VHH binders against Formyltetrahydrofolate deformylase 1, mitochondrial (PURU1). Designs and how they scored, part 1

All scores and structures are predictions.

Target 1, 298 residues: Formyltetrahydrofolate deformylase 1, mitochondrial (PURU1), of Arabidopsis thaliana (Mouse-ear cress) (q93yq3)
Amino acid sequence: GESLDSSVSPVLIPGVHVFHCQDAVGIVAKLSDCIAAKGGNILGYDVFVPENNNVFYSRSEFIFDPVKWPRSQVDEDFQTIAQRYGALNSVVRVPSIDPKYKIALLLSKQDHCLVEMLHKWQDGKLPVDITCVISNHERASNTHVMRFLERHGIPYHYVSTTKENKREDDILELVKDTDFLVLARYMQILSGNFLKGYGKDVINIHHGLLPSFKGGYPAKQAFDAGVKLIGATSHFVTEELDSGPIIEQMVESVSHRDNLRSFVQKSEDLEKKCLTRAIKSYCELRVLPYGTNKTVVF
Unless a header shows other numbers, all headers, positions and changes below count from the first letter of the chain; Kabat numbers aren't used for antibody chains.
F stands for the ipSAE by ESMFold2-Fast; E and O both for that by ESMFold2, at different seeds; each is averaged over both directions (binder to target, target to binder). V2 = 0.75 x the mean of E and O + 0.25 x the DockQ between their complexes.
Where letters were taken out, [cut] stands.
The coordinates of atoms that the task and the answers printed are left out; those that the model quotes come from them. Centres of patches stay.

## First folded at step 1 (VHH)

Design b09
Fold by ESMFold2, look of step 5:
Structure b09 (fold): chain B 298 residues (1-298), chain A 124 residues (1-124)
Amino acid sequence: as target 1 above (298 residues)
Amino acid sequence: DVQLVESGGGLVQPGGSLRLSCAASGHTFSSYAVGWFRQAPGKEREFIGAIRWSGGSTYYAVSEKGRFTISRDNSKNTLYLQMNSLRPEDTAVYYCAAQTGSYYKLSESGYDYWGQGTLVTVSS
């Protein structure tokens, strides 16, 4: 790439490329040459080749001049390589150009995960558009979280549910234009019909280290049992309760020095951090399907 | 190279059932989705539904009203289409296809790998 205008300084923007194909000699060389030939510079490159499989996964981060390498040409150039290797996945995102992911947040009574996600979103640390917040619990309009939502024009939808009617068709209508759904402590189980009707990824936060503590295990019960380790798991939702591919897990030691309040605080801190990191990893294309129920998380 | 082979087609009377299989070879279990399509003579290819390999999420075209079920067998790298209460208008060549392009959404488009098809005829 040669420029005719010596007074124009290039504005370099970040790009991410994820690639998945059958393993072969020379894949990294070909992918890196694609970027370098267009004047791009690689800032990070991750590769995973699992044992007992003939597959290759990679994620690259690079910077490039979008005048020299237009967004549509980036797609075309990587698609040419993808065709050459019969790739099962080849995805490019350019965060400064590409539309942000649209999400909806579902929660029940506890809002510690919602609050953390809203703060990260406001600070530009969570690159999403939040279309709405949905809850089966009504909230007072004079709380800080409700004032925050109003100030930023984010609708809050109270959807009163019963054991006989979870109102899943109403929820489906509210979230139809989202890219994925986030369960930020939504304590109702989504039905198989809901998951089929939505047809896109749903990411949940679970208290505990799955798969060992499926279902509910309230912090009070763990505290009374005298556990020395607590955890949180963020995972994809499937029809099988708490069995979907895990995205992120976090742990923390606890001891007899923790009272119930400090124990609960540590548990809530794990949950909000775990969910937020999982969503950020997903949006940055770090989460790839692997095997039957596993993930690669670059 | 990813190869998809459908099987299980044949003649069935109205009201009957058939189970179609889609065997994938050269394919890893980490593909995003496998979809089922059909094409009746003189008609456009029609999307039936898809299943995400990771997590087992399914997505069906609204027109299928629950008569068809998509499932997988991880150990055999095989996907199935169970068709019940078959009608003469279900007569078509049935295809499976593998979706590429994005692991974070299930879509009716973006299928780059296709099988040869298996004929299903519903007639008395």
Scores: ipSAE 0.000, ipTM 0.216, lowest interface PAE 13.5, mean pLDDT 82
Fold by ESMFold2 at other seeds, look of step 2:
Structure b09 (fold): chain B 298 residues (1-298), chain A 124 residues (1-124)
Amino acid sequence: as target 1 above (298 residues)
Amino acid sequence: DVQLVESGGGLVQPGGSLRLSCAASGHTFSSYAVGWFRQAPGKEREFIGAIRWSGGSTYYAVSEKGRFTISRDNSKNTLYLQMNSLRPEDTAVYYCAAQTGSYYKLSESGYDYWGQGTLVTVSS
């Protein structure tokens, strides 16, 4: 009969490794040798060594045969190197094997960021599982967004809030099984107790270029100030409003020919793109904490 | 690899307060999160809360109703559990645990390193 090897080819799958340790001679060689010794092939390698801080950051992308290098052995092999260098961080993701990050999306009235994220998610361009959408605004069931959520089995939770009761315990229960939260124009300030209770990363979109124009309605502020650049900032949420480490910023030029409507449209386009990019970078292990309030974004 | 040593357990009266410490040593640089669990007699271990080693974010089991606070001192590689308004049902062995994965888990199966535990007894 016919040979079985003519119908079986090795399946090569992508992996990503992030490494952070005290700087030392030979780290890249050791990490790359780990991959090569198992028949893996490096497709990309990024390194950052900050001046005057003796630390090393890297992110590698590689392909490998999971039969020759099983998923658990990948963890063990990189952990051995991590222990050798006393690594501050060593993380592997293998998207085709590992579960996608689970997220919840919080928003208030404006849904341009939510809509963009749902469409990118549907197209397979946002590597997450969306567990639910939470809003302090009720929406009619016959709207595009609500029909989309229903068709895809994504719960929408209306959680009515006031200044006196933000119902953060209810929100905590709804999001307990998520890997991180996304504030897609959630216009309520999350309390320190919420952040401590959730205990995982929260990523926000701010409609302006931080640290400038903190607070609400940056498009109107920018228009009134006569700026020539508008922008959006995606950042981690901390207890201090709009001050957490920045992940992504985007800008666009404006002129006297723009009215408030065109400022708002350009700002919304920047916001949805900026947030989506930040979430994708986070899920691909491109975002690493650095210093007291900075990030490395590979 | 990672060593975790709890301290600060003991007898305390109902309504009292107690601060537990978890000293981490060894290769703590690879820890993603460090957290607290407890196990009452005859019960499964239950999650209390955790803190991300980098960045300092915390998470608590909602059942604690704000009575417990997790904090850390990075210069000492030490995690703390402040427990207030203690009740007899808080009597348990309290464990510190470290997770090296990329996200917090609520169950013990996600924690790779464990301390030996410290007994807290709340009685009159």
Scores: ipSAE 0.000, ipTM 0.125, lowest interface PAE 18.8, mean pLDDT 82

Design b10
Fold by ESMFold2 at other seeds, look of step 2:
Structure b10 (fold): chain B 298 residues (1-298), chain A 124 residues (1-124)
Amino acid sequence: as target 1 above (298 residues)
Amino acid sequence: DVQLVESGGGLVQPGGSLRLSCAASGFTFDEYAVGWFRQAPGKEREFIGAISGSGGRTYYAVSEKGRFTISRDNSKNTLYLQMNSLRPEDTAVYYCATPYSRLFSTIASDFDYWGQGTLVTVSS
């Protein structure tokens, strides 16, 4: 024969389920049984129950046969359990079936985060669809990044902004068909009206270890202050500047032997890595809101 | 100063195999994309394939998929091209190149640094 016999064994695919409810006896057993009853197998399970709260968070990874347990039935079965426990959140993703998250990238002058994200996206290591790139800075069409965007059909939108007009309605129109927004060194402050109008998550990268060094160009400020440790923070955007729930932080040592250029390079390396890890964690359902301004990151 | 030096070219019979090497120096090799091009007499340089700095992703011209394999050894700062099932029309000067960027391109004009090339001749 010239073809494989496709009836020999099932093709198993991965699924992820996150669950958030009031803590109760037997939650893990019930969730596990749901998967096992349909012939699925759990490969990993994370649980967090915070002190002083009667609240349960979990994230499971499993494999299953989508012929025996169709995608819509997976939703239905977990929804039944969610209703039983009055769950605050129950979400399933099946990466091989479900559409990738659609994102737009906003930036200003510096493109180190954009380039890193495009690199990871090109390598298949960032599970998103990039709908467009928006910047308040015009870029020459003969640069490597601009030719990359053209080759892949990713629009670049130059939106000329001023202190008096941030053009937020124009930006809202450009990003309306996205699942979340990424600020990859966008130096304009998004207004409360923008955040309300967008109505979905916005993830930022900050060049410093929040809550310290809020605002401007912290690499130069930190260099002048003589710090021995630099960092980057990726966080959700809220109306309060640089104060939203933190997703990821990274650090690097510096010394008197760093000049401004090497200091800035180390800072930029942290920013690009921190942002891409935060986005990957978000897309894998590892980031859950917790408390008033915290996250669980499984 | 960025330098790329190809080696391993020569005469080979149709249907044969050949492995080309490209030694890189003057930059942090593992951070940048690198690729292979070829140029037959009287023709423009043509893209063969590229590999990311990390080595996690490769991309090939559709016409070359399955016959040629690109790899890199970042501990030796070396890029490789394994060519199998060679044909007379594969006769060309083979170049390694880098756009000096984490992002790789398929267009020769995007590449800033080139080796001097190594000649591959496929003939009986």
Scores: ipSAE 0.000, ipTM 0.344, lowest interface PAE 11.5, mean pLDDT 86
Fold by ESMFold2, look of step 2:
Structure b10 (fold): chain B 298 residues (1-298), chain A 124 residues (1-124)
Amino acid sequence: as target 1 above (298 residues)
Amino acid sequence: DVQLVESGGGLVQPGGSLRLSCAASGFTFDEYAVGWFRQAPGKEREFIGAISGSGGRTYYAVSEKGRFTISRDNSKNTLYLQMNSLRPEDTAVYYCATPYSRLFSTIASDFDYWGQGTLVTVSS
């Protein structure tokens, strides 16, 4: 034995648990009891059971004492419940203990999304570790963005592409030690072979409201169509262009007084905010695949 | 036009305290990082610290040992520098500056807009 001072107040830390299984009686009760039995306190609990679909989704937010309920025991206890219900998914995150998600950022010429993500990251508002930035465009070393990357030890990789070689094997090697990939205005299409070889989630930003205005220059299409709302869409990447499950969308009003340039500027402002929000939601375990091409966003 | 105007400099005794202000105009103050530099006679401009547009993050030169505190009041478009435990070697012209970017920098050449400076003299 070790003697502990009883005057020390417990430090309570937040935890998040996501659960997906076939629907059954008593799931919420069992999950809630698991947390309560360990002295945890639930701060929020979200459940979704789709109509005419025998599945159960939940996300709980709770606080707990990591001395009384050690991190590894949290995993074990929820895994026991996952086995009981034959769960399709059971994931725990404890942000103050668990390593942040590691990401790589891919972009082409435009850097408005990169700059916004770096801004939020430097402010502590984007809970990721950025392992590198990859682009098919070279940038001058004395620009503010490049000096920022150098100061923070974030490598910038220029990967010159040609019609003969998209350099996807080189990109795969650069991103192998990441949890997911972020396309922050990367204007080249990732092949099915790349997606299979990477084998983890890839999150994109599209400069328009999907599924409308797929593929092209959505601001031009919206301008020509005379729309009164424009926006941006962040979604998972699949082999079909601009068709993966949507994570976040944002909108902005427009009028006859907007020209093409102002449409583009509004769209770019929405893109950077939409992507950043999508990444934050993903890292907080709020985004779950649902159906063939949908998401649950708790 | 981007303008930065420092005030609050003056003569102070060693060990004393002084609060500098920098009034900003001509740009969206709460969007951009701002910082403080100083320049002692015969020396290059020296980075003191910077603060993000929201005020949520500050960064200080290691050499300051926590004597200086940077803050901002975005409702008044004003940047502040609280200086404590002042020493004669703190005598310098103090500048506020912005890189005109949301991103930090610690290098003077990255800062595009500068105030005129305010003199701080620390002596018996």
Scores: ipSAE 0.000, ipTM 0.370, lowest interface PAE 10.8, mean pLDDT 86

## First folded at step 4 (VHH)

Design g15
Fold by ESMFold2 at other seeds, look of step 6:
Structure g15 (fold): chain B 298 residues (1-298), chain A 124 residues (1-124)
Amino acid sequence: as target 1 above (298 residues)
Amino acid sequence: QVQLVESGGGLVQAGGSLRLSCAASGFTFDEYAMAWFRRAPGKEREFVAAISGSGGRTFYTDSVKGRFTISRDHAKNTVSLQMNSLRPEDTAVYYCATPYYRLFDTIASDFDYWGQGTRVTVSA
């Protein structure tokens, strides 16, 4: 026999609005009035006005009744304000209604970032649909990760590469139905032609605190050098290696009590956490490129 | 050492309810998924339900959807299975389990730590 529950009156759902325009007096007031006029309640509001620029960035998080303020009307109401201010960008997402971002994951041999993303995805903490996993390394089908991918219907594509053929056209076809691409320790450099052909954001994880340690930096060398601080950087990919706008950086202290094994484990833990936080922030509309090579991260 | 202790099994009539409980110790409870499996006489263990480490996601085999509810209590380090509308085919020994690796599938071979089991008998 099923239990009877108490009725709950209107279901309030969260919405997010990101706004970018020329700076002016009263922008927050107008955006806030729009939400309040529809019975919405603001739970958070972040603003950034860069020094020496006449631009305004904001991100609002609010809760509202989608019966009283239908999803399409939310778009229209914010578009009206965007027109009023000549906005350069105005974006609304309602996570409970809008489709999740679709992503593909690229990796080479190391899978610590892939495994962490799959774990967070399974736990409901990474709001994406994973369309496929692509690697230039073949993996045995009896490993936990490969069995997981098979059981969840996530294709694993082995794309064998050589220096003469990076197989970028094959990869482009595999990722055409994605909103952005995640390099989860993909050790091949994507060409300018690939980036143009893909035409959407690509997010990478780098072992180290950029702009220092561009390219590669073996953990053994850092360990032998006696560093006291290690890091990881997640950033947008551009044609210049390891130089795109940074999304997230994480740092951790190391000491003489770390052996090489514990040092490497701490480093890998930073990478997997840094990447997953960057992806979550991106999906929540917290990451806004600005300037030549910077980001606002709300 | 990881220890899982089930309780709450017994004899019930068809259409009745039982609540199973599993007390967990010896690991970081909040980081790991917990699952219930069952084994009917002469059959293999089969997946029943699982709950994510945070408790934000739940998974059920088709035959128990809408009848069984898995939940966890992080303060008490327990996972529970509320079983409603029980049928004779639900008769089995029910096992609490957790995986060694935090990534898991809903198959018995992905789980490394098991309780002793608690017997549930549903009479016609």
Scores: ipSAE 0.012, ipTM 0.433, lowest interface PAE 8.4, mean pLDDT 87
Fold by ESMFold2, look of step 6:
Structure g15 (fold): chain B 298 residues (1-298), chain A 124 residues (1-124)
Amino acid sequence: as target 1 above (298 residues)
Amino acid sequence: QVQLVESGGGLVQAGGSLRLSCAASGFTFDEYAMAWFRRAPGKEREFVAAISGSGGRTFYTDSVKGRFTISRDHAKNTVSLQMNSLRPEDTAVYYCATPYYRLFDTIASDFDYWGQGTRVTVSA
């Protein structure tokens, strides 16, 4: 029964559900019924069923009343469906209740990606907590970036590296409480032991269109080769350099009128936008592993 | 060249309201934060309010929270400061500012471009 007086109307909040299982009859109906039965309303629904595979991927966006459908019950209800279909993946996120993803940013000399991510973060367009910034390059404390980090209480860790010691144990300790790691132009190769020790996703930005132009300084390689198209690639890090599943790619035309500096400027603009978009997509549960080395990006 | 022109200053009684406006030109307005600072007679410039490039976040010094509202109009390339419940200690020249570097904090040294200022006088 309702009390005599109520001063609060229901507040509807957004939820996201991603689902991956073997394809079967009635999956969409069952998932939709789960949401509708609790008074939720679907605002968006994306499905992918690959050709010649017996797998199903979906991402739903919905709004619901968390008093009527409590956060823990949302998990339980989707878990029941996951068990029915033997799901390979079933994840719910409720951004207004769930804690933000915690990330650390690694970079070397160039800070254009760091600056763009901090800008989007400051603007409220990147829903993460930045636990620290780690670099193998020391920066003067009076620069705008360093003052910004200090003002916002974001630690900057200078980790001096050599060819003989990349300080990976030190880096692992600094990042162990993060949800994923972002390489924002970190020009050192992370070892297989680092990746196993970290055990979570690592997202990188590469300054070129993979799989072409692997390795360092693709802008210089593209300039020397006389290309008419340059790009940037954001991808998951695996043990094989610049070969992990791709999340986002961006391109731009160039011509003989560009010198090396203008090529670099265009490449940096692509890199910062590409990485930021990839991180946002990841945090919104739009990026799902697919096949051996592919992604679904809803 | 960057150009910032403030308007809307004047003399008001305590408890009154004023709306300041800043017309901006010569840069990509939508990508840069805008801020208001003020300087009382004999004092250093102090931060009042700032708004992010998109308008998604706002920042205020503690003494003006709840009384002042910063906003921006991307169609007109203007930033406004609505000042309510004015007090004599709000008397100052108010400056519109934007940083050269897109990142900023709430200190004057982070802002490179300034308007000429508009005078606000609040009398008892």
Scores: ipSAE 0.013, ipTM 0.478, lowest interface PAE 7.3, mean pLDDT 87

Design p03 (from c05 with S102K H107Y A108P I111Y)
Fold by ESMFold2 at other seeds, look of step 7:
Structure p03 (fold): chain B 298 residues (1-298), chain A 122 residues (1-122)
Amino acid sequence: as target 1 above (298 residues)
Amino acid sequence: EVQLVESGGGLVQPGGSLRLSCAASGFTVSSYAMAWYRQAPGKGRELVAGITSGGDTSYADSVKGRFTISRDNAKNTLYLQMNSLRPEDTAVYYCAKLTGYKYGPTYPFDYWGQGTLVTVSS
């Protein structure tokens, strides 16, 4: 009745939970009951069980009252379920409470991905803290991007590199307090020693549809060859070049009506959108490892 | 179908020894990093020992020098030799197959065993 309308409504905040375990009967029911028993409401629930049914992956999106279900209790309650199912992993994120992921951005000469990411970050559409920008190319302090970085207190580190010294120990020190690293068109190959020393995820953007066109592929060569489809791939970096698990791919048609300028613009637009979406998906816990070199992307 | 079956747990006195086995099927044990974890009552799982596909081993500080991880490729089986057992070693012990990739927020494992109980008391 009308007494229901007179109550003070609780302040509800979003939460995300991802879960990975051996497949079993009743996992979704148990995870759902955990949320419902605390007065939470599920807004979305994704499940993937590979064809042989030996593993279970899920991602839930829910809202809850943090007074009734405190943040630490959310962790404890999901950990109890993880223990009962022998889960391989269980991760909770509450974006309004949890610290944003800290990232560093690495680039070389081309800055179209950096500029897009900075704009999305400023607009609140990229849920990260950017700790620094690192480049092997020096930029004049009076450029728009450098003034943007100064205005927002984001350090820019010029790290002059040579074929004999890629300065990877210097880069490691600069990025040690990050949650993951983003290669926004960084044209130096990171060594296996760097990847082991960093020990956290590195996400790259590649100008093409992997596994085809590994390595560099100049836009002019593709244009002169008359391709009809261009793409971009964002993927995790591993020691094997351009072979890490793929997070996001985008494609666009091109035709004889494109000149070199419009062709390059389309390619750059794909790259910046693809990388930005991959980072957002990662931060929203949509990207899960699957098998040896695949992902589930919810 | 990928399957991990642990065995060899039981009741043992302090100072005693046990050998745990993990029989694997559906994959080749030597091709992947493998690990033993344990979970005491009311506690979270903790890493005990790991072995890479190349054969390099690692141990938690609490068990170093007392436990030895090994594998028998002919039997496709992972082992944990536990010596000088202490009451704090009491736990359910789990075998895990690792992918070797850590992509996304903390997903180091694909497959998990059912566990075998080890109880260390007088």
Scores: ipSAE 0.018, ipTM 0.303, lowest interface PAE 5.8, mean pLDDT 84
Fold by ESMFold2, look of step 7:
Structure p03 (fold): chain B 298 residues (1-298), chain A 122 residues (1-122)
Amino acid sequence: as target 1 above (298 residues)
Amino acid sequence: EVQLVESGGGLVQPGGSLRLSCAASGFTVSSYAMAWYRQAPGKGRELVAGITSGGDTSYADSVKGRFTISRDNAKNTLYLQMNSLRPEDTAVYYCAKLTGYKYGPTYPFDYWGQGTLVTVSS
């Protein structure tokens, strides 16, 4: 008589925890003990304590066995620590279990950011569900981007606008079931009423290094001015134009060897990368508000 | 510089009332979500009441019907009217400026005042 034992190697899955509270001795020790006591293994730990503010920010990355440490217990265990420290923010994400963030993409004429985002999304490098694409410009159904959207079942909504009617109520209805909005070169200014009605985050891409180059400063004007440095900025949208907290900025040198075409190409490449990185950082819980108009980006 | 200065705390009998004030400078109170938190001795800081930039209010279950959060935009001041006070309301009360951004179920903020003590005893 021989017995056959059954053994199962656990599937370890990643978790992320962000924490924000008043600074105190022993916070990291308590948070790390929580993870270790449940058999989790920390793969990364970032901390920021501003010099003249009495606050503590952290982001941990860990792996754990969801059979030994069930998803709901993870929430409860971190909430106990949050209560002990009077935490201002304590959020857990477990990407393989938790629903992906739902987003809508808004754009106008230029689609270089949309195309890049769709490519990254298809490759599994952008952890979102795209509910729809909204534009104030109509596109022919036989273009590559429109065929892509149809093939993947992503609705495209043409919402014609005028100066007198930006049709923001129509847009609000289309995006009610989203976690945040992405302005992928949407060239209409969203009103304060829209922002209040939506009530969730809106992330934009700007073609320059804010606070410089606010507004519609076209690439041709920068090229003619002979700038030596170009950039892109991704930021949260507020009622004040191009003034919300910055999430990501990217820069590149330009020179007399760039013609207008290469200059524009460099600018568009920065915009694609900057926006995509900002969205990924947001979804990975790397972006936390800090101060009046700043961010911590772990 | 962003500052929040609380006032109006003190000693009060059970069943009494107090109004807390939070004078803000360096930002416009109506442009941000604001909140009151409290911290009892030996306990963590807990949310008491909040008000959004649009004026919508929310309250912890323990204070619903007894406390009212409000603001005076002309004075750039946040208020907490506390009625029917109980000994368990004894705490240091803090006002907080919340960001206009949401990140998970918690409303993160970077600024709070130094607090004002409320003691409820006979």
Scores: ipSAE 0.014, ipTM 0.249, lowest interface PAE 7.8, mean pLDDT 84

